VH-VL binders against Translation machinery-associated protein 16 homolog. Designs and how they scored, part 8

Target 1, 180 residues: Translation machinery-associated protein 16 homolog, of Drosophila melanogaster (Fruit fly) (q9vxy4)
Amino acid sequence: MTNLRKELEKCKHPNSRKTKALGKKARRQNNKHKVRLGHAIKSNITGEKLSWFLGQIDEGRTEPLRPQELEDLIELYFTRFDEELEQINLKQSIGKHRANQHAARKDVITMTLEKERNEFRTGGLELMNLCDPLKLKMLRDWDGSALSVQHLKLDLVSYNMLQRLKEQSKKKETSEQMET

## First folded at step 17 (VH-VL; from g2 with heavy chain E101P)

Design k6
Fold by OpenDDE, look of step 19:
Structure k6 (fold): chain C 180 residues (1-180), chain A 118 residues (1-118), chain B 112 residues (1-112)
Amino acid sequence: as target 1 above (180 residues)
Amino acid sequence: EVQLVETGGGVVQPGRSLRLSCAASGFTFSSYGMHWVRQAPGKGLEWYAVISYDGSNKYYARSVKGRFTISRDNSKNTLYLQMNSLRAEDTAVYYCAKDLPSEGMDVWGQGTTVTVSS
Amino acid sequence: DVVMTQSPLSLSVTLGQPASISCRSSQSLVYTDGNTYLNWFQQRPGQSPRRLLYKVSNRDSGVPDRFSGSGSGTDFTLKISRVEADDVGVYYCMQGTRYPYTFGQGTKLEIK
């Protein structure tokens, strides 16, 4: 990026063919950089999410989560900022003139939670289906690195998906009871 | 000059109640949060309560939650601590402290002594 | 709760010599606004606590320049460049980043 900027600064005419070409090249590089940064940010966010879920699972657990367990875990995940929000609210309320000091962080947290909850209720939260024993194993075998997140096959886990899984489980239990 | 003066300390039996007061002067009391901090004899300092400038928000340390109530009367420039179900472990010098926005506790009172003994 | 650990718990210093007190927190004291709300208090014998420093290194009004604070994250230090007779007392670090506020155990400074 530094070399292209220097070359652009040497261009005397903004509308010269050379200047336009360099400008195009610079835009392409910037776009590539933005895309890379976007991917890196996404991988970090996903990695943090997966790390949180991994941290909630017993290290000795080999059995997949029941759909209800996964639902409970996701609901718990949505409460992960409750303490921080409480602290922000408390600090903002203590003095008369502090009302806006932490508004930005609170807003980011609130927006994040709203987005995640909406995803879970609609298209699904990007997560591993931990009701799948293979996915649970994959998560457990994961090294916790954001770089390796791309090797993980993620699922869209929605409220409706989990409800369907619950219903399927009940049907299986009922059928097994009828055969005995 | 900012001044805080604690009163209401004394000797009480376990299970009894006591109310402490902190009179504030030298600043706009209604604009600042207030804290209570205590120090047991020969021990360190322990924070245990804060109240917002308008009294709408309160937070307590776990050790006193449910037994102590922090309150304030801004018309009287006075902070209060209602202490119920007092225990021997509550024996301490109790300090009120002013909260400075973005800085924390800047000014402390001289303290009032509470002794809980049978 | 954030645990604050001071070291040493007792310090004997010769008049005119420097003193140093360490304070460690169990968690980072950097708040979301980027500030670190670490305070140092002095309590002279028979007196109420007095704040010396706020936000790691800022001196309150009337505090001599021989008192200085440093540190970041979880490790903090109070330094006295030249100890005077009036410096005798107990020193406390306190975190104000998260409720509940928590104090170190205190460090007793004595003159040899």
Scores: ipSAE 0.713, ipTM 0.911, lowest interface PAE 0.6, mean pLDDT 93
Fold by ESMFold2, look of step 17:
Structure k6 (fold): chain C 180 residues (1-180), chain A 118 residues (1-118), chain B 112 residues (1-112)
Amino acid sequence: as target 1 above (180 residues)
Amino acid sequence: EVQLVETGGGVVQPGRSLRLSCAASGFTFSSYGMHWVRQAPGKGLEWYAVISYDGSNKYYARSVKGRFTISRDNSKNTLYLQMNSLRAEDTAVYYCAKDLPSEGMDVWGQGTTVTVSS
Amino acid sequence: DVVMTQSPLSLSVTLGQPASISCRSSQSLVYTDGNTYLNWFQQRPGQSPRRLLYKVSNRDSGVPDRFSGSGSGTDFTLKISRVEADDVGVYYCMQGTRYPYTFGQGTKLEIK
């Protein structure tokens, strides 16, 4: 970007064909950088989320989660900011002139959780379906790096999907007991 | 200008109670949180309590045994520490300090000495 | 709770020479707003504590320029560029990033 800015500064006629071409090139380079940064940020966020879920599963467990277990983990995930929110609320309360302290961070947390809860109750959170033994194995085999997370195929895990899986488990279980 | 003065210290037997006071002047007391910090003989500083500017919220370090209560009276510009069931381990100089949004304590009192001995 | 560890615990310095005190935290003191809530206090013999620095490097009113603070994350330093006779006392670091606030053990500064 430094080289492009120098060339643009040499132009005396801002709307000349050369100036317009240099401006277009600068915008394309900036857009490519923003796209690459966006992909890297998304991979880091996804990697941290998957690491959180992996960390909640006993090291020796190889069986897939029951749908209720995954639902419980998702509800636990929604509480991950509780300690930070408690600290913010305490700090805001201490002095009369502290009411807006850390308000931006508190708003980001609130909006993030509202979005995630809404996604869970509608089309689904972007997660791995840990009720699927292949997906659990893939998460277990993952090296934890943000780079390799882009090769994991994620699922949309919703409240309704989990309820359907609970009903499948009930029907399968009762059929097997009736045949014994 | 800003001044904090602790009173109420003294020598008491184990199991007794004391009430410490911290008189504030030179600032709008009712706009600021207040802290209590103690220093055992020959030891360092230990923070253990804060109260919000209006008294509605209080927080204690886990090392507090639930025997002490922080409170304030904004009409008297005074911070209090009620200390019940005192033990020898509570022997210390007790300081009050004024809160700041920078997450610090800018003005401290002179301290009041509590000695718990039989 | 965040543990604050100071070193050295005792320091003897020739008048007019520099002094340096280290403080380490068990967790990063960088808050999500980008601020680092690390404070330094001075306690002269027989006196109550006095705040010297807040947010790592900001001097309180009336604190001489010879006091400076530096550091980031978990590792912090208080420096006195030229020690004076009135600098004798105990120095404490304190973190305010999260409650409960916690102090280091203190560093006693003496003049040789």
Scores: ipSAE 0.623, ipTM 0.865, lowest interface PAE 0.8, mean pLDDT 87

## First folded at step 19 (VH-VL)

Design m2 (from k6 with heavy chain S102D)
Fold by ESMFold2, look of step 20:
Structure m2 (fold): chain C 180 residues (1-180), chain A 118 residues (1-118), chain B 112 residues (1-112)
Amino acid sequence: as target 1 above (180 residues)
Amino acid sequence: EVQLVETGGGVVQPGRSLRLSCAASGFTFSSYGMHWVRQAPGKGLEWYAVISYDGSNKYYARSVKGRFTISRDNSKNTLYLQMNSLRAEDTAVYYCAKDLPDEGMDVWGQGTTVTVSS
Amino acid sequence: DVVMTQSPLSLSVTLGQPASISCRSSQSLVYTDGNTYLNWFQQRPGQSPRRLLYKVSNRDSGVPDRFSGSGSGTDFTLKISRVEADDVGVYYCMQGTRYPYTFGQGTKLEIK
């Protein structure tokens, strides 16, 4: 497990060839180690996801995100494979009689995005609620390692939760105006 | 024998347009993608564009996107490069090259020289 | 874009002696199909480029066996075991793993 963890910490992209190869290696080894590998792979994927979100926020910003800002960021996250898909589609189209060596990767991307969009529209994506100033501070203080990501307390961030947060902001503004 | 012959180079003023042609022979042109590559005087090679076998898909280097257009006529076995809004920096020898699937550019033409000067 | 860096940029070699040219990429050239799309080209004075090697180590048709390629990931080498007079020219590495395709700066080979 320790050897596999060191190999996984070198991976930055959740669907990299190195991460995929390690997953295949673990499945072929045996079932008695599958739980340990599963936790290491999840921590790596979660860490890369949180790093992506952190990278979209200006280093100098200390204020929490507005609910609309977080929603926009999540929609941007769903476009993260657009460049890779463009490369795959282009390469598949160049010659008339090409073997289709990239269909599996394209299918994996499509399935991943559909799952994530469905999660966002229902029970929520596992993220940090960056509309909460404490959660933003926790993400900022995180050292970026897959090892420490397991100690972050994640939230389920859904479309409906963000709409409720928008409504709470409007009610607060209306109440403050009526006080005067 | 696979051959690629570029024509249409010359001296033009900045801001003008020029169209290059690449005549292909010795292979089934309509089955292969094609590329354009250039080489400025005394400089290295730089890739600029690719077009799919049927012309349905194209990709450009950022430096020429919006100014250059790659196209092909499979009935004439000819590849084209339309160059608009030419700049002094576009001065180069322009090569066409055949794409071989999973190997890359295998056969190159002799090149045609474009000079952009006042 | 993938940056390709060659070294040295210029070589002077005595006839019959070996030559070695290095090429480094800014990211791995191993593609999702397991292949590494690293090619080498030769450009003799006044001529168009000619492909020497494709996918790291495969010699193109008519290329002498004194040319060989090696490397993996991000580091690659072209070797000429015995330099001949006709080897004078500029040598380029190129990656074809991602669009846009990109070339190294070139290495000029001269006979000393």
Scores: ipSAE 0.451, ipTM 0.800, lowest interface PAE 1.3, mean pLDDT 85
Fold by OpenDDE, look of step 19:
Structure m2 (fold): chain C 180 residues (1-180), chain A 118 residues (1-118), chain B 112 residues (1-112)
Amino acid sequence: as target 1 above (180 residues)
Amino acid sequence: EVQLVETGGGVVQPGRSLRLSCAASGFTFSSYGMHWVRQAPGKGLEWYAVISYDGSNKYYARSVKGRFTISRDNSKNTLYLQMNSLRAEDTAVYYCAKDLPDEGMDVWGQGTTVTVSS
Amino acid sequence: DVVMTQSPLSLSVTLGQPASISCRSSQSLVYTDGNTYLNWFQQRPGQSPRRLLYKVSNRDSGVPDRFSGSGSGTDFTLKISRVEADDVGVYYCMQGTRYPYTFGQGTKLEIK
């Protein structure tokens, strides 16, 4: 990026063919860089999310989560900022002239939670289906690195998906009871 | 000059109640949060309560939650601490402190002594 | 709760010599606004606590220049460049980054 900028600064005529070509090249490089950064950010966010879920699972657990357990865990995940929000609210309320203090962070948290909740209710939260024993194993075997997140096969876990899994489980149990 | 004066300390039996007061002067009391901090004899300092400038928000340390109530009367420039179900472990000098925005506790009172003994 | 650990708990210093007190927090004291809400208090014998420093290194009004604070994240230090007779007392670090506020154990400064 530094070399292209220097070359552009040497261009005397903004409308010259050379200047336009360099400008186009610079834009392409910037776009590539933005895309890379976007991917890196996404991988970090996903990695943090997966790390949170991994941290909630017992180290010795080999059995997949029941659909209800996964639902409960996701609901718990949505409360992960409650303490921070409480602190922000408390700090904002202590003094008369602090109403806007930390508003930006509060807004980011609130927006994040709203987005995640909406995803879970609709298309699904990007997560590993931990009701799948293979996915649970994959998560447990994961090294916790954001770089390796791309090797993990993620699922869209939605409220409706989990409800379907619950219903399937109940039907299976009922069928097994009738055969005995 | 900012001044805080604690009163209401004394000797009480376990299980009894006591109410402390902190009179504030030298600043706009209604604009600032207030804290209570205590110090047991020969021990360190322990923070245990804060109240917002308007009294709408309160936060307590776990050690006193449910037993102590922080309140204020802005018309009287006075902070209060209602202490119920007092225990021997509550024996301490109790300080009120002014909260300075973005800085924390900047001014302290002289303290009032509470002794809980049989 | 954030645990604040001071060291040493007792310090005996010769008049005119420097003193140093360490304070460690169990968690980072950097808040979301980028500030670090670490305070240092002095309590002279028979007196109320007095704040010396706020936000790691800022001196309150009337605090002598011989008092300085440093540190970041979880490790903090109070330094007295030249100890005077009036410096005798107990010094406390306190975190104000998260409720509940928590104090160190205190460091007793004595003169030899």
Scores: ipSAE 0.718, ipTM 0.913, lowest interface PAE 0.6, mean pLDDT 93

Design m4 (from k6 with light chain K55E)
Fold by OpenDDE, look of step 19:
Structure m4 (fold): chain C 180 residues (1-180), chain A 118 residues (1-118), chain B 112 residues (1-112)
Amino acid sequence: as target 1 above (180 residues)
Amino acid sequence: EVQLVETGGGVVQPGRSLRLSCAASGFTFSSYGMHWVRQAPGKGLEWYAVISYDGSNKYYARSVKGRFTISRDNSKNTLYLQMNSLRAEDTAVYYCAKDLPSEGMDVWGQGTTVTVSS
Amino acid sequence: DVVMTQSPLSLSVTLGQPASISCRSSQSLVYTDGNTYLNWFQQRPGQSPRRLLYEVSNRDSGVPDRFSGSGSGTDFTLKISRVEADDVGVYYCMQGTRYPYTFGQGTKLEIK
């Protein structure tokens, strides 16, 4: 990026063919950089999410989560900022001139939670289906690195998906009881 | 000069109540949160309560929650601590402290002594 | 609650010599705004506590420059470059990052 900027600064005429070409090249590089940064940010966010879920699972657990367990875990995940929000609210309330203190962070947290809850209720939260024993194993075997997140096959876990899984489980239990 | 003066300390029996006051001067009292901190004889400092500038929000340490009530009268520039169901463990010097915009307690009173004994 | 651990709990120093007190927190004291709300207090015998430093290293008005603070995250240090007779007392670190606020155990400074 530094070399292209220097070359652009040497261009005397903004409308010269050379200047336009360099400008195009610079835009392409910037776009590539933005895309890379976007991917890196996404991988970090996903990695943090997966790390949170991994941290909630017993290290010795080999059995997949029941659909209800996964639902409970996701609901718990949505409360992960409650303490921070409480602290922000408390601190903002203590002094008269603190009303806007940390407002940006509070907004980011609130927006994040709203987005995640909406995803879970609609299309699904990007997560590993931990009701799948293979996915649970994959998560457990994961090294916790954001770089390796791309090797993980993620699922869209929605409220409706989990409800379907619950219903299927009940049907299986009922059929097994009838055969005995 | 910013000054805080605690009053209301004394000797009381277990189970009794006591009300402490902290008179503030030298600053706009109604603009700042206020804290109570105590120190048992020969022990360290213990934070246990904060109240917002307008008295609308209160937070307590677990050790005193439900027994102590922090309040304020901004018209009188006075902070209060109502202490109920007093225990021997509540024996301490009680300090009021001014909250800072940059989070902290920059000004302290001289303290008032509370002794809970049978 | 955040646990604050001071070391040493007692320090005997010769007049004119430097002193150092350590304070460790059980959790990072970096708040969401990027600030670290660590305070140092001095309590002289028979007196109320006085704040010396706020946000790790900032001196309150009237505090001599021989007092300095350093550290980040969970590890903090109060230094006195040259101990004077009036420095005798108990020193406390306090975190103001999270409620409830919590103090260290205190460090008693004595002159040899």
Scores: ipSAE 0.718, ipTM 0.914, lowest interface PAE 0.6, mean pLDDT 93
Fold by ESMFold2, look of step 20:
Structure m4 (fold): chain C 180 residues (1-180), chain A 118 residues (1-118), chain B 112 residues (1-112)
Amino acid sequence: as target 1 above (180 residues)
Amino acid sequence: EVQLVETGGGVVQPGRSLRLSCAASGFTFSSYGMHWVRQAPGKGLEWYAVISYDGSNKYYARSVKGRFTISRDNSKNTLYLQMNSLRAEDTAVYYCAKDLPSEGMDVWGQGTTVTVSS
Amino acid sequence: DVVMTQSPLSLSVTLGQPASISCRSSQSLVYTDGNTYLNWFQQRPGQSPRRLLYEVSNRDSGVPDRFSGSGSGTDFTLKISRVEADDVGVYYCMQGTRYPYTFGQGTKLEIK
């Protein structure tokens, strides 16, 4: 970026073709950097999320989660900021000069949770479907690195998808009882 | 000159109660939270409680919750610590301290000594 | 709770010589605002504590510039460039990033 700015400073004529070409190149490089940063941030967030879910599953468990179990984990995930929010609310209350402390962080948490709950209730959260035994094994084999998250094929896990899986499990249970 | 002065310490038997006071001067007491910190004889400092500027919110260390109550009277510029069901391990010097937004305590009182013995 | 561990617990220093005290936290003290709420207190014999440093390296008013603080994350250091007679006492680190506030065990500084 600083090299490109040096080249642009050598062009003293506004609106010259060379000056316009250098300006366009600078905007393209800045946009490419913004896209790379966005992907790196998303990979870190996804990796932390998957690590959180993996950490909630007993180390020796080999069976996939039941749909209700995954739903319960997702609801637990939504409470992950409760302790931090309690700390912020306490800090804001302590002194008159503290009333707006950490307000930006509190807003980010609130917006994040609202977005995640909406995603879960509509098109789904970007997760591993841990009701699938292959997906559970993939998550356990993952090295925990945000860099390797790209190798995991994520699913969209929604409230409605989990309800359908519960209904499918109920029908299979009924069929097994009839065979007995 | 910002000052905090604790009073109310003394020698008491286990199971009894004491009320400590902390008189504040030299600053707008009603704008700041206040803390209690204690120090057992020959030991280090232990933070125990904070109260919000208007008294509406309080937080206690786990070891003290349920027996000690922090309170304040802004009309008298005074912070209180009500200590019930006192035990020998509560023997300590008790300090009050003024809260800062930088997450610290800049002004401390001289302390008041509580001795619980049987 | 965040556990704060100081070392050494006792220091014997010749007048005019430097002193260094280490403080380690059980978890990062960096809050999401980028600030690190690590404090240092001094308690002279028979006196109440007074704050020396806040947010790692900021000196309170009236604290001599021979006191300095450094560190990041979980590891912090208080340095006295030239120890004077009035520096005798116990030094405590304290974290304020998360309630409850927690202190280190203290480091007793003596003149040799």
Scores: ipSAE 0.666, ipTM 0.892, lowest interface PAE 0.8, mean pLDDT 88

